VHH binders against p46559. Designs and how they scored, part 31

Target 1, 369 residues: p46559
Amino acid sequence: MTAIEKFFTEKSPDSEQVLLKVIELGIDFLGGEWKNVDKSQVNVSRVHGGQSNHMFHVTSSTSATPYLLRIHRQPPSQVFTDTVNLAIFSERGLGPKLYGFFEGGRMEEFLPSKTFDVNDVLVPENSRKIGAIFPLYHSINVPVSKSRRCVHLMREWLNGYESLGGGDYEILPTTVNYSDHPKSVSIKDLNHEIDNFEKWSTEIFEHTLVFSHNDLASTNILELNSTKELVLIDWEFGTYNWRGFDLAMHLSETAIDYRVPFPPGIKMNGDLIDNPPNIQIFCEAYVEADKKLKNRSPSDPTAEVKALIQECQFFWPLTNLFWALSAMKHSLLKFENGVDLDVQARDRLAVYFHLKPRSQKIYEELSKK

## First folded at step 6 (VHH)

Design n10 (framework vhh_8cml_1)
Fold by ESMFold2-Fast, scan of step 6:
Formats: C-alpha cells, structure tokens, sequence
Structure n10 (fold): chain B 369 residues (1-369), chain A 123 residues (1-123)
C-alpha cells in the first residue's frame, strides 16, 4: 500500500489531518480559492462504488473548485496506463477533467450526474445515445500497446487460475436455463476456445481495432444533470481491441442484473440474451455517429447497420468468456465483490457455449468473401 | 442502512477470555463483510479480524491469530469475536464495522460502525 493510500484509508474524513491534507492537495493542484480555505469550511465525503479506488468528494463552503479524490488500491505500476488514458480524454473533453495525479492517486472533476442502471440502458432512447457516443472514443489514437487485446487478459486470468491450483470446471448454470454446453471444461479446452476466437477475429475483423472501454456496464455511464449528455467512466480495462467486442460487451451487460440479493448478486436474462430488444437502434446510432464524425457519405446505411449487428453478435459470446475467466481466477483468490464468482463463471460459460455456434457461422460466412 | 450494537466487553485478568457480540439491524446484514477493530488510548483504530458475508473466509491481524475467532450467524444478524488468552496489550475499545462486498482490513473502507465496547485486561 502506498503512503497516501494508508493515510486516507486509516483516518476519519472529518479528522484534522485529512482536512488539512485535502486543502494541501487543493492548493498544490488547483490553486485559486483553495489558498484561502479554512479547515472549518471543508467537507470530505466518501463516494461508494468501485473496487480499484477509494473515492472522496471534496467540497468547501467557498467558491474553491470541488474535486473528486481517487486513491488507487492497485500497485503504482498498474495505474500508469489508466492515468495516461484519462489525461488524453480530459484534454479532449471526453471525460472528467484530470486536475492532477501523484503516486497512489489523482484528483479529477466532480460531475453532477445520474449513474445509469439496468432499467436506464434498456430504454430505447438511451440505447441510441450510448450507441452514438461510442464512435467519439473509438476514433481516438491512444499511445498504448495495440497488441494487448481482450485475449491477452483472458490468457493471464486462465494462467492465474491454473497457477492457483485450478483444474476442470463444471458448467452448472444457476440463472440461465441453457443446456447446450459441455458439463465441464478443462484448462486445455479453455485455451483452445481463446486461440480459436483470436484466430477468427484476426481473420475477419482485424481492420476494426479501436481503443475500447471493454467494461461498459450501466454503472460506468453518467448522464450529466445539466445537459443530459452521457460520459463514459472507469477505463480500468481500456485497451485496443476489436470494435465489436466493446459494443457486444455493453449489449451483453444490458441482459445482466447485479441488483439481485447476494448470494448470488447476479441474474442473467436469457430472453434478452437471445432477443436483445435495442440492438437495431444501438447499431443504427453508432453507424450514423461514426459516419458524421468521419465526414463519410452514407452509401448504404441499411447494409452497414446489418453488418454491425452481425459483428456484435459474433463477439457476444467472447465477452462472456472474458468475465468467466476473470471470475474463475478471482474465486480461487477468495475475492469478494458482491457477486458469487462461481455462479458468474458458470452462467457466463453456459452463455458462451450457447452463443458460440452463431459466431462460428458468421466466421464461415465472412471468411469466404 | 445498518445499525450495529456491540456487547460483551468488560474487565478480565491476563489469560482470560471474553466473547464480543455485534447485533445488526436491517435486511442487508447478510450482504456485508463484517470486521472487528480496536482503538487503544492515543492510537488510531487498528484491524483485529474480518469475516466474509458467507462466513467461509476469515482474516486476522498478527496479534489476533491463534487467540481470537470471528464468526457470524446470518439468521440472527449477529457477528461474534471470541477472544482467548487475553493480554494487557489487547486493552481498548472494540468496534464492530460493516462494509459492502470487498475484503479490507482498513478502517476507512468500512461504511457502518457500532458505538464500541470497552475491553480492559489488567491484573
């Protein structure tokens, strides 16, 4: 743990030491009115939600600029990429302003906003807005590795599972009624699935590599109170990846409810997985916004939308394999995050095998063109 | 919302035992990671023990390992700390705390706190 993480995690937010420290940070990184703030005028409140950061909303009764203080729980070496990504988005107006960073933390703009939930992302107009914002992020050139795609994290997690003593894994889904899956999978089977999907994706979708969020659950979408514009947050898993994986990840997350009681703290909706209601509107919005951003004339919008829907359908199972492998590893580490990780892994593997035949058919259709 | 009320503290001689209880009110008790912390005079709150929502995962400070046992009864909305082989260094106010979902031994990560119960170990 860093010295600053230890400082903020062990002290009360209304303690003199914390109040003086947040004033010091305000002076150092923001200046202005923070130079004239007394500790009696400062309020520090903890912001809940998020596993890799401790978050505090720092305000005062003066006109000093309020800020969000994030204290990283990850080792310093693991936050550099995240910090670079956020600095780029801040400079381009695509996220909260980054006021500054230091060893173990950062200060950023507090955005008065509503965090979306599962009900919000199923509203057709919201699906349209989300589809329209993706091209803004997908068009950015981020100076990070273009080879560390989703499959690299999948292999890291699977290797971690094996190194922790993991073996054959039974697929016993709890929240979906799928039965078209193996009863169990070996580590070799899962490596084969990763290799096969990487091969297919490289052959038919290599031209679609874009910087991707890779974790756009509803809770990572803010709707600004003032403008009703959307802002995407928490780029912890941000990497260059196939575009369809990023889009399919969001669509897949619209079919999952994390508000159910723990255990299991997760419920997958098979009807929404099999018949996603907003995929058409979502893909139409993406194509329209992407064409406008690139100043392209629409030659055949219908064909382009149909192709994007097919692209999303192709990557849908891979998004579930991604989180299944993470859950398998972290279950062995006895990590607790409000979700029964074994239930998540089993349900997601069942979804993977249920949807895989569609992806194979798409690969066969597109690889022959 | 969760309210926590500790009980079971008291005065005990070195080598003695005490069992602390923490009663929780609210429908979300079974969703929380529960921890015990203590604060000696002039010190910050320090970690003693924690237990996962299911009761299957426990962790202890180095000073508590082998002497203290944390347990919970979700049907009774109660968490316990059984303290054996007590030493004068164990003297302090013992706090029950709750946080959602994630494991942590750090006081500031806990969302809900009891009022504390005094434990005094003296000869």
Amino acid sequence: as target 1 above (369 residues)
Amino acid sequence: EVQLVESGGGLVQPGGSLRLSCAASGRTFSHYVMGWFRQAPGQEREFVALISWSGEITDYSDSAKGRFTISRDNAKNTVYLQMNSLKPEDTGVYFCAAKDYTFSGYPREYDYWGQGTQVTVSS
Scores: ipSAE 0.000, ipTM 0.110, lowest interface PAE 20.1, mean pLDDT 84

Design n11 (framework vhh_7nfr_2)
Fold by ESMFold2-Fast, scan of step 6:
Structure n11 (fold): chain B 369 residues (1-369), chain A 123 residues (1-123)
Amino acid sequence: as target 1 above (369 residues)
Amino acid sequence: QVQLQESGGGLVQPGGSLRLSCAASGRTFSSYVMSWVRQAPGEGREWVSSISWSGDRTYYADSVKGRFTIARDNVKNTLYLLMDSLKSDDTAVYYCAKGEYTLSDYPHEYDYWGQGTQVTVSS
């Protein structure tokens, strides 16, 4: 832990020490009325914003600017990436304003909003709205590596798993009833799966490289109270990546419920994985919004939508392999995030092998031409 | 959809060497992880070795590690298995397969097997 992470982890939000610390940060980074705030006027509440960070909503009864305080629990590279991404989106009006950053944390605008949950993202109109905003983010040129894609992070996690003493992994799914998977996988098997998908993706989808969120779970989508507009938050996994991975990541997350009691704190819905109800509406919205943004008309809108659905279906298993590898490594680190990481890894590996045959067929069809 | 044809098997004495080849046709060989899988009479399939699509990574079963070398030539669409210090236990039909067949209990929905090449190690 950083010193500031330890401080906010150990102390109650209503303790005098925390109240004085958030006033100090308000004065230093925001100034204005924060210079006149007494601790009796300050409220600090913990926000359940994500597994990767500690978040606090800091307000006062005065006109001092309220802020969201984020204390990092993530690797330095992810913190750097997220901060750069937020700064760019802040300046473009596509995300919360970035008020400032410091070693171990940052301060950003609190947006009066509703955080989506799994029920919200399954509503067809919401799925349409999410599909329609992706092209806005995918159109931005971000000055970061274009070669560090999802497969790089996957290899880092798998190498980390091995370095921590990890070995063969038994696939015993708990929340999905899939049986069309190996009984176990070795580290070499998982490296082969990464190599296969990298080769296939490079050969048939290299032209689809865009700056991607890579972690668009329901809880990373805010619906603004005033306008009902959507805002995508928590860009700590943001990288250039194949477009279909980003879209498939969101679609895959609509089939997962994190509201179930811990343990396991996660439940995958096989019916939604096998028959995603909103993929058509989602892809139609993406194509239409992309058309408007680029001031074009697709030559064949029906064919373009079908191709995008196929692109999403191709990348769906890879999104599950991505989180399975993360869960395998972090389980060995005894990381606490409200999810049973072994259940997540086993279920996601089962989903990966269940869906992989479809991706292979798509690759074979598209590589013939 | 990939057509695979193995060759190079034969009879060798214990401690001998063989080089197996697998010629691929019908599709782009370089797009796939390739594997060697063997099957002794009356026994199940046993994975032997795999090589990544680029050739940068190679993997071996513990029973053959240090004795066998897998290689590929993406220009010639050919996979190789160089077998040194052969033992009687290496006697089997050797099959060239796509990466889907790296595990003996992997789903067999994709039939990309060649006809196999017999390797017999005996005095």
Scores: ipSAE 0.000, ipTM 0.118, lowest interface PAE 20.1, mean pLDDT 83

Design n12 (framework vhh_8fcz_2)
Fold by ESMFold2-Fast, scan of step 6:
Structure n12 (fold): chain B 369 residues (1-369), chain A 123 residues (1-123)
Amino acid sequence: as target 1 above (369 residues)
Amino acid sequence: QVQLVESGGGLVQPGGSLRLSCAASGRTFSSYVMNWVRQPPGKGLEWVSGISWSGDRTTYADSVEGRFTIIRDNDKKMVYLQMTSLKTEDTAVYYCARGEYTLSDYPHEYDYEGQGTQVTVSS
């Protein structure tokens, strides 16, 4: 633990020490009315759902600016990436305001909002709204590496799996009813799949590199109470990547329910994977918003939408391979997150092989030029 | 999209050896499970062997296990079948075939079959 993490985890939120510390932080980073706040006027409440962070909502009975206090549990490199991303989006009005950061934590705007769930993202109007906001994030120039993409993290997870004694992996799906996959795969087979997809993506989609969220599950989407506008949060995996991966990641997550009881704590819906109901309206919204943002007129808007659907379909299996490799490694580390990681890995590998033939056909078609 | 050309067949005596080659053209070769299948005179197609995408997993029909070896070179887009201890019942036209999903389930759905290469084992 960091000293600041130990401080906030070992003391009650209403202790004098905590109240004085949050006033100190308010004065130092926000100033204004915090200089005139007495400890009797301060309220500190824990925010639930902080798997990767300890979160506290800090308020007062005065006009001092309330804030969300985040105390990090994550590795320093992941914290650095998330903080840089939040700072940029804060400055552009595309995320919570970043009030400040310090060793082991940060202070940010508390957004009165509803967190989306799997039912919300399947509503056509919400799918349209999500499609329309992606271009806002994809248009931003972020001063981070443009060479480190999803395939680099996949190789790190696979190498970690091997280093932990992992070997051949049996593909026996439990939540999807797919049979068009190998019964098992080797580490060499999985490395070969990563290499093939990187080659294909580089040959036909290298021009599509954008700063991407890479983890847009429903729970990383906030609907603001006041305006009903959407805000994307939790940019810990944010990096430059092929845009179709980012879009396909969100679409893939609309077919997965994490609210089911543990075990397994996950259920994939094969019908939604095979026939995604909102892909058309999602892609139409993306193209329209991107066109408006860039002040451009495509020669054939219908063809552009169909091409984007094809781009999303191409990357869909790779998003499942991505999380399968993470689950394989973290299962060996006995990581607990309310999901049976072996079930997740097996089902996601089954989805990968089920969808891969479509991606091959797309590559063959587009590589002809 | 994938074209497969088999070669290396010929006449060989029982107990002899042959190496078959399959040359692939196309941009997705290294993503396929590859198989060798054969058709004896007057009979249907019989699966012989399969090899995974990377080449580190192989499977064989019981009739050829221990006698045949399948290998692949993804850089050259080649699949080979090394045959040893050949028997008269190995006489067939041999085809290489792309598999989409699984190693060597038979009957299997094949994307493409070439003209084949004739192997004749005769005393």
Scores: ipSAE 0.000, ipTM 0.175, lowest interface PAE 20.8, mean pLDDT 83

Design n13 (framework vhh_8cml_1)
Fold by ESMFold2-Fast, scan of step 6:
Structure n13 (fold): chain B 369 residues (1-369), chain A 124 residues (1-124)
Amino acid sequence: as target 1 above (369 residues)
Amino acid sequence: EVQLVESGGGLVQPGGSLRLSCAASGRTFSEYAMGWFRQAPGQEREFVALISWRGGSTDYSDSAKGRFTISRDNAKNTVYLQMNSLKPEDTGVYFCAAHLYGTSEDYPLSYDYWGQGTQVTVSS
């Protein structure tokens, strides 16, 4: 634990020490009216954010600029990735302004906004807006590795699971009623699934590599109060990846509700997995926005949209394998995040095997052309 | 492809010493940063000590500074933790962990490979 993390975790947000520290940060990084703020005028409230950061909303009764203070709980390697991504997006106007960073934390713009939930992302107009914003992010050149894709993290998680004493895993889904899956899988089986999907993806979709969010759950989408424009946040898993994985990740997350009581804190909707209601509208919006952004001449948009839907369907099972492997490893580490990780792993593996035959058919059709 | 096996744990009286060993099997041990973590019942794994891939950098938790020494022997694919002036508070299961890329990190979730652990009990 860094010195700054220890400071903020050991003290109450309303303690004199914390109030003086956030004023000091405000003066140092923002200046202006922060130079004239008294501790009696400051309010510090803890923000319920992702598991990767301790977050505080710092405000005052004055005109001093409010800010969001993030104290990193993430591994240093994830902090490096997240910081580089935020700095680039801040400069491009595609995320919160980065006011500054320091060892163990950062200060950024607080965006008055509504965080989306699963009901919001199922509204067709919102699905269109989300589809339309993806090309803006997919167009950015980020100076990071292009070889560390989703399969890299999958192998790291599976290796970690094995090292922690993990063995054969029984697939007993709790929230989906699928039965077209193996009763159990071995570590060798899971390695084979990763290798096979990597081979398929490389053969038919290598040309689709873009910088990807890889974790666009509804809670990582903000709707700005003032403009109703959308902003994508929490790029801690941001890597170069096949774009269909990024799009399929968002679509897959629209079928999952995390608002259910813990345990299990998760419920997957098999009807939405089998029949995603907004995939057509989402893909239409992506193609249209991508054409406008790149100033491309009108081609056959119907054919392009159909191809993108097929691309999303191909990657959908892989997004579930991705989070299943994470859940398997982190369950053994006794990680707490408000979700029963064994329920998540079992259900996501069931979804993976349920959808895999469609991906294989797509591979067979596209590999001969 | 790296497997880790800890040894050297046991029962010791306060003020005593123990030397833990972690034997790594598999390829490229010299490319991994190595760490020692410990866990008391019902608690999260906490950082104890780390050593960089070439041994040029070490770091310790506040509770371990001045009492514990981490070292490695890349020829033997082994990392060690020499523990002196042991206290009852040092009781726990001690885990060896490996992280690829040559970075030394004090956060458990950064580590890719873990041993099964070895019990250390400091009691009179």
Scores: ipSAE 0.000, ipTM 0.159, lowest interface PAE 20.7, mean pLDDT 84

Design n14 (framework vhh_8cml_1)
Fold by ESMFold2-Fast, scan of step 6:
Structure n14 (fold): chain B 369 residues (1-369), chain A 123 residues (1-123)
Amino acid sequence: as target 1 above (369 residues)
Amino acid sequence: EVQLVESGGGLVQPGGSLRLSCAASGYTFSSYAMGWFRQAPGQEREFVALISWSGDKTDYSDSAKGRFTISRDNAKNTVYLQMNSLKPEDTGVYFCAATRYLGSDYAEEYDYWGQGTQVTVSS
């Protein structure tokens, strides 16, 4: 835990010490009217910003610029990439302005907005809007590694799981009713799955590399109050990756409820996994927005949409393997995020094996060309 | 209806040990994660330790790591905090609290709170 995380974890937002600290940060990073603010004029309120950050909205009764203060719970392995991503998106107007960063946290623009939930992302019009905004982010050139993709993180997590004493893993799903999976998997089996999917993806989709969010759950989507425009936030897992993984990640997350108000804090919806209601509308919106952004015309618009749906279906199981491996490792670290990590890992592995045969058929079809 | 009752606090010498207990009633104990928080004189309430509903997962503040152990007995609806190598800095009122979230060190995410038990490490 960083010194600043300890400070904010050990004190209430209303404490004099916190009020003085946020004034200090305001002076240091924003200057201006923050130099003239008294603690009696400051308001600090906690905002739900996800499990990896402590989020505070800092305001005053003066003209001092309000800000969001994000304090990381732990330094992520992606700190360098996160910093670069935030700075680039800030400069290009694709997210909140980045006011400054420091060890363990950052300060950014507060955007008056509604955070989406699982019900919002299942509304067809919202699914269309999300599909339409993805090409804007996928068009950005970010000066980071193009070889450090989702499979790199997967191997890091699996190696971490093994190093922490992890062994064979029983697949016994709690929230999905699937039986077409192995009873258990070894670390060797999981490494084989990663290697196999990397090989398939490289052979048929290497041309689809784009800078990807890789974690677009509903809570990482803001709808601005003033314009109703969407903004994608929390790029901490941002990497160059196969486009279909990023799109499939969002689609997969629409079938998962993390805000279950009782244990295990997660519920996967098998009906939505098997029959995603908005995949057609989502892919149509993506293709149309991408076409407009790049001033291109597809030779066959219907075929292009069909191909993108197939691309999303191919990557869907890999998105579940991705989070299953993370959950397995972090379960052993005893770091929890409001979800039973063992239930998440078991259910996601079950989904992976349930959907894998479709991905193999897609690979066989596309590799013939 | 819901009640959390702490016990086991007291006066102890530096380097000594204490075991705190928290007896829970009025809710489904096994469906809640349990945490311990403390409040030192003149300071705000701070996180100490947490344990998941099953007892499989635990987390500790940096000051508690290696010295304190949280555990639970779901059959008895009780959570414990074993405190070893106590320091004057550990002095405070210790509160147990219940949350539906598996891993939260945020006091505001806890649904139910006990009244607290005083721990004093003589210096």
Scores: ipSAE 0.000, ipTM 0.179, lowest interface PAE 16.4, mean pLDDT 85

Design n15 (framework vhh_8cml_1)
Fold by ESMFold2-Fast, scan of step 6:
Structure n15 (fold): chain B 369 residues (1-369), chain A 123 residues (1-123)
Amino acid sequence: as target 1 above (369 residues)
Amino acid sequence: EVQLVESGGGLVQPGGSLRLSCAASGRTFSSYRMGWFRQAPGQEREFVALISTSGDYTDYSDSAKGRFTISRDNAKNTVYLQMNSLKPEDTGVYFCAAGEFLYSDTPEHYDYWGQGTQVTVSS
């Protein structure tokens, strides 16, 4: 842990030390009325959601500007990426305002909002709204590397797993009832899977490269209280990537419930994985919003929607391999969050192999042209 | 950050063979796709061969197919190019290159380059 992370995790939010620290940060980064705030006027409440940060809502009974305090748990490279992405989206009115950053944390605008959960994202109208907002983010030209895609992090995590003494990994799913997977996989097997998917994706979907969120779990979607408009947050994995990976990541996350008791703190729903109920309305909304944003006339919306559904289905297993590799590495680091990382890795690998044959079939169909 | 050093170049007669080696120093060799490119005097760098991080996937230029074989040894942090049935048109400086996670024959997609090793095919 950083010194600032240790400070905020070891102390109660209502302790004198924490109250004085958030006043100090308010004075340093925001100034104004924070210079006149007494600790008795300050309220600090923990904001739940996300696994990458400790979040606190800092307010006062004065006119001092309230802020969201984010204390990082991520590697420095992910923190840098997230901060740059937030600054760009802030300037374009597509995310909370960035007030400032410091070693180990940042301060940003608190948006009065409801954080979505798995029940919210399964509502058809919400699937439509989420589908419709994706093109706004996918249309942005972000001045970052276009070569560092999802496979970059996957290889980094797998190499980290190996360097920590990781070896063959047994696939014994706990929350999904799949049996069409290998009993175990080697590091060589997993590298082969990454290389194979990168080759397929480059051959049939290279034209779909867009700036992507890559981690749109329900808890990274805010519904604003005032307008009911959606805002996407937590861009620490944001990078240029194949569009279908970003869309499939969100769809995959609608089939996973993180609200179950720890352990395991995760439950995958095989019925939703096999038969996603909202994929059509989601893809229809994406296509319609993309057409409006690009000022293009509907040529054949039915064919375009069917193609996008196929694109999402192709990338779905890769999204599960992505988080499986992360879970394998971070389990060896004894990383603590609300999820049993070994259960997550085993279940996600089972999902990967269960869905992979569909992706191969799609590749075979589309590679023929 | 990876540093690449090529070796194994030299003078060979038409129809001969050479094996090029590229030794990598740095902590993440196994995370890079490795490629071989060549450049004749006054020409652009052209693609020769590439190999995936695992070594399971390889690709070759049309001129190299059937004659050249790319391989890697991740334990030794080394990539190889076995060149058979060499022709005068194969003459050039051969460069080893490391790229991040791209299945690409484009030089611009490679971030790290060796200094090159000279291959001359002549009598």
Scores: ipSAE 0.000, ipTM 0.133, lowest interface PAE 20.5, mean pLDDT 85

Design n16 (framework vhh_8cml_1)
Fold by ESMFold2-Fast, scan of step 6:
Structure n16 (fold): chain B 369 residues (1-369), chain A 123 residues (1-123)
Amino acid sequence: as target 1 above (369 residues)
Amino acid sequence: EVQLVESGGGLVQPGGSLRLSCAASGRTFSYYVMGWFRQAPGQEREFVALISHSGDRTDYSDSAKGRFTISRDNAKNTVYLQMNSLKPEDTGVYFCAAGSYELTDWPSEYDYWGQGTQVTVSS
């Protein structure tokens, strides 16, 4: 734990020490009316539901600018990436304003909103709205590495797993009933899977590289109270990546329920994985929004939507391999986030191998065009 | 816990070669990802090369690719940087670093650092 994380986790939000600290941060980073705020005028409330951060809503009875205080639990490199991404999207009006950052935390705009859950993202109208948002950020040129895609982070996690003493991994799924997978995989096997998917993706989808969120779970989608517009948050995994991976990541997350009691704190729905109900509406919304944004008319809109569905299906297994490798590494670090990381890893590996044959068939079909 | 000591730096002419060594003390050396970083006067530390704990994976900065080779000997608790085709732009203090978790080019992710060894490439 950082000193700032220890400070905010060991003290009550209404303690004099915390109230004085949030005033100090307000003065230092925002200035203005924060210079005139007394502790009796300050309210600090904990924002629940954050797995990667401790979050506090800081307000006052004065005209001082309220802010959201995030205290990081993530590695500094991920925090740096998320902060840079948020700064860019803040400048573009596409996310919360970034007020400032410091070692171990940051201050940003608090948006009065409802956080989505798995039931919300399965509503067809919400799926359509979400599909329409992707082209807005997929069209932006972000000044970060274009070579550090999802496969680079996957290799870093797998190396971390190995460095922590990890070895062969038994695939024994708990929440999905798939059996069409190996009983175990070696680190060499997993490296081969990453290399193979990178080769396939480069050969048939290299033209689809866009800046991607890579983690659009329901809990990273806010519905604004005032306008009902959707805002995306938590860009800590934001990188240039194949478009279909970003789209498939969101679709895959609509099939996972994190509201189940710990342990395991996670349940994957095989029926939704095998037959996603909103993929058609989602892809139609993406194509329509992308067309409007780029002022273009596709030669065959029906064919373009079908091609995008195929693109999402191709990348779906890779999104599960991505989180499986993260879970394997972080399980060895004894990371606690309300999810049994071994259950997540083995179930996601089972999903990967279950869906991989479809991706191979798509590669074989498209590599001839 | 490791302590790192670099050696092998010196003065060399453009086109020359140097082999840097980093000797580690401690029983956990084989668990660490090892990296080489350099710093020129008035500049920030920049990534040069890294090697996984087992030696199976390596990565290099664009300026080092094709010219530098990183290797390690876990039995001797040592990591090496073979530097060929040296250029004046390679001049700087070279630091050995040990990190615990990920293959990363970020200095902030490395837990242990050596004191540095000076490399000067001068015509």
Scores: ipSAE 0.000, ipTM 0.116, lowest interface PAE 22.8, mean pLDDT 85

Design n17 (framework vhh_8cml_1)
Fold by ESMFold2-Fast, scan of step 6:
Structure n17 (fold): chain B 369 residues (1-369), chain A 123 residues (1-123)
Amino acid sequence: as target 1 above (369 residues)
Amino acid sequence: EVQLVESGGGLVQPGGSLRLSCAASGRTFDSYVMGWFRQAPGQEREFVALISFSGDRTDYSDSAKGRFTISRDNAKNTVYLQMNSLKPEDTGVYFCAAGKYEISDYPHQYDYWGQGTQVTVSS
């Protein structure tokens, strides 16, 4: 733990020490009215819903600018990535304003908003709105590595799993009723799966490389109270990646409910995985928004949408392998986040193997010239 | 769109050895679980051996354990079955098969099949 994380976890939000500390941060990073705020005028409330940060909404009865305080629980490498990405998006007006960062935390704009849940993302109009926002982020040039894609992090997690004493992994799904998977996999088997998808993706989709969010679960989507516009948050996995992975990540997450009681704290819906109800509307919205943003002529909108649906279907299993490998490693580290990581890993591996044959067939068809 | 062609069968004496090869066409050989099945005259196809995508995991029928070894070379799109200490009851047509996931008992789970290669164990 950092000193600042210990400070905020060991003390009540209404304690004198915390109130004085948030005033100090307000003065240092925002200035203005914060210089004249008394502790009796300050309110600090915990914000729930973040798995990787302690979050506090800091307000006052004065005109001092309210802010969201994030205290990091993540490894330094993830914190660095998230902070750099947020700074770039803040400067371009594409996310919450970044007011400042310090060792172990940051201050950002509090957006009066509703955080989406699985019920919200299954509403067709919301799927359309979400599809339309992706091109805004996919079109920017971010000065970060273009080679550090999803497969890089997958290999890092698998190597970590092995280094922690991990071995063969039994696939016993708890929440999905799939049986079309191996009973168990070795580390060599999982590395082979990563290598195969990298080979296939490079051969048929290398032209689709864009800056991607890579973690667009419902809880990372805010609907602004004032305008009903959507804002994407939590860019800690933001990197250049194949476009279809980013889109498929969101679609895959629409089939997963994290509101179920712990344990297991996760439930996958096989019916939504097999028959995603909004994939057509989502892809239509993406294509339309991308055309408008780039001022490009439509050649064949129907064919372009069908191709994008196929692209999303191709990458869908890879998004589940991505989180399965993370869950396997972090289970051995005894990481606590309100989800049974072994249940998540087993279910996600079952989904991966269930969907993989479709991806293989798509590769076989598209690799023909 | 995987095509499988077996080779290496023949006539061998009891106690002898044979190595079967299965050459695969297609770009995704390394995405299939590979299996060997056999069919004796008047009998149903029975499982002999399987090997996982990477080659790290293998499984064998009770009759094959300790005598047969399955292996694969993903760079050459080939799977092998090394058969030692052959018995007359090992006689049959040996089929190579490619499937989407690991199975041991059910031929109907394999999507692609070779035409088979004859193995005869007799004096």
Scores: ipSAE 0.012, ipTM 0.571, lowest interface PAE 8.6, mean pLDDT 87

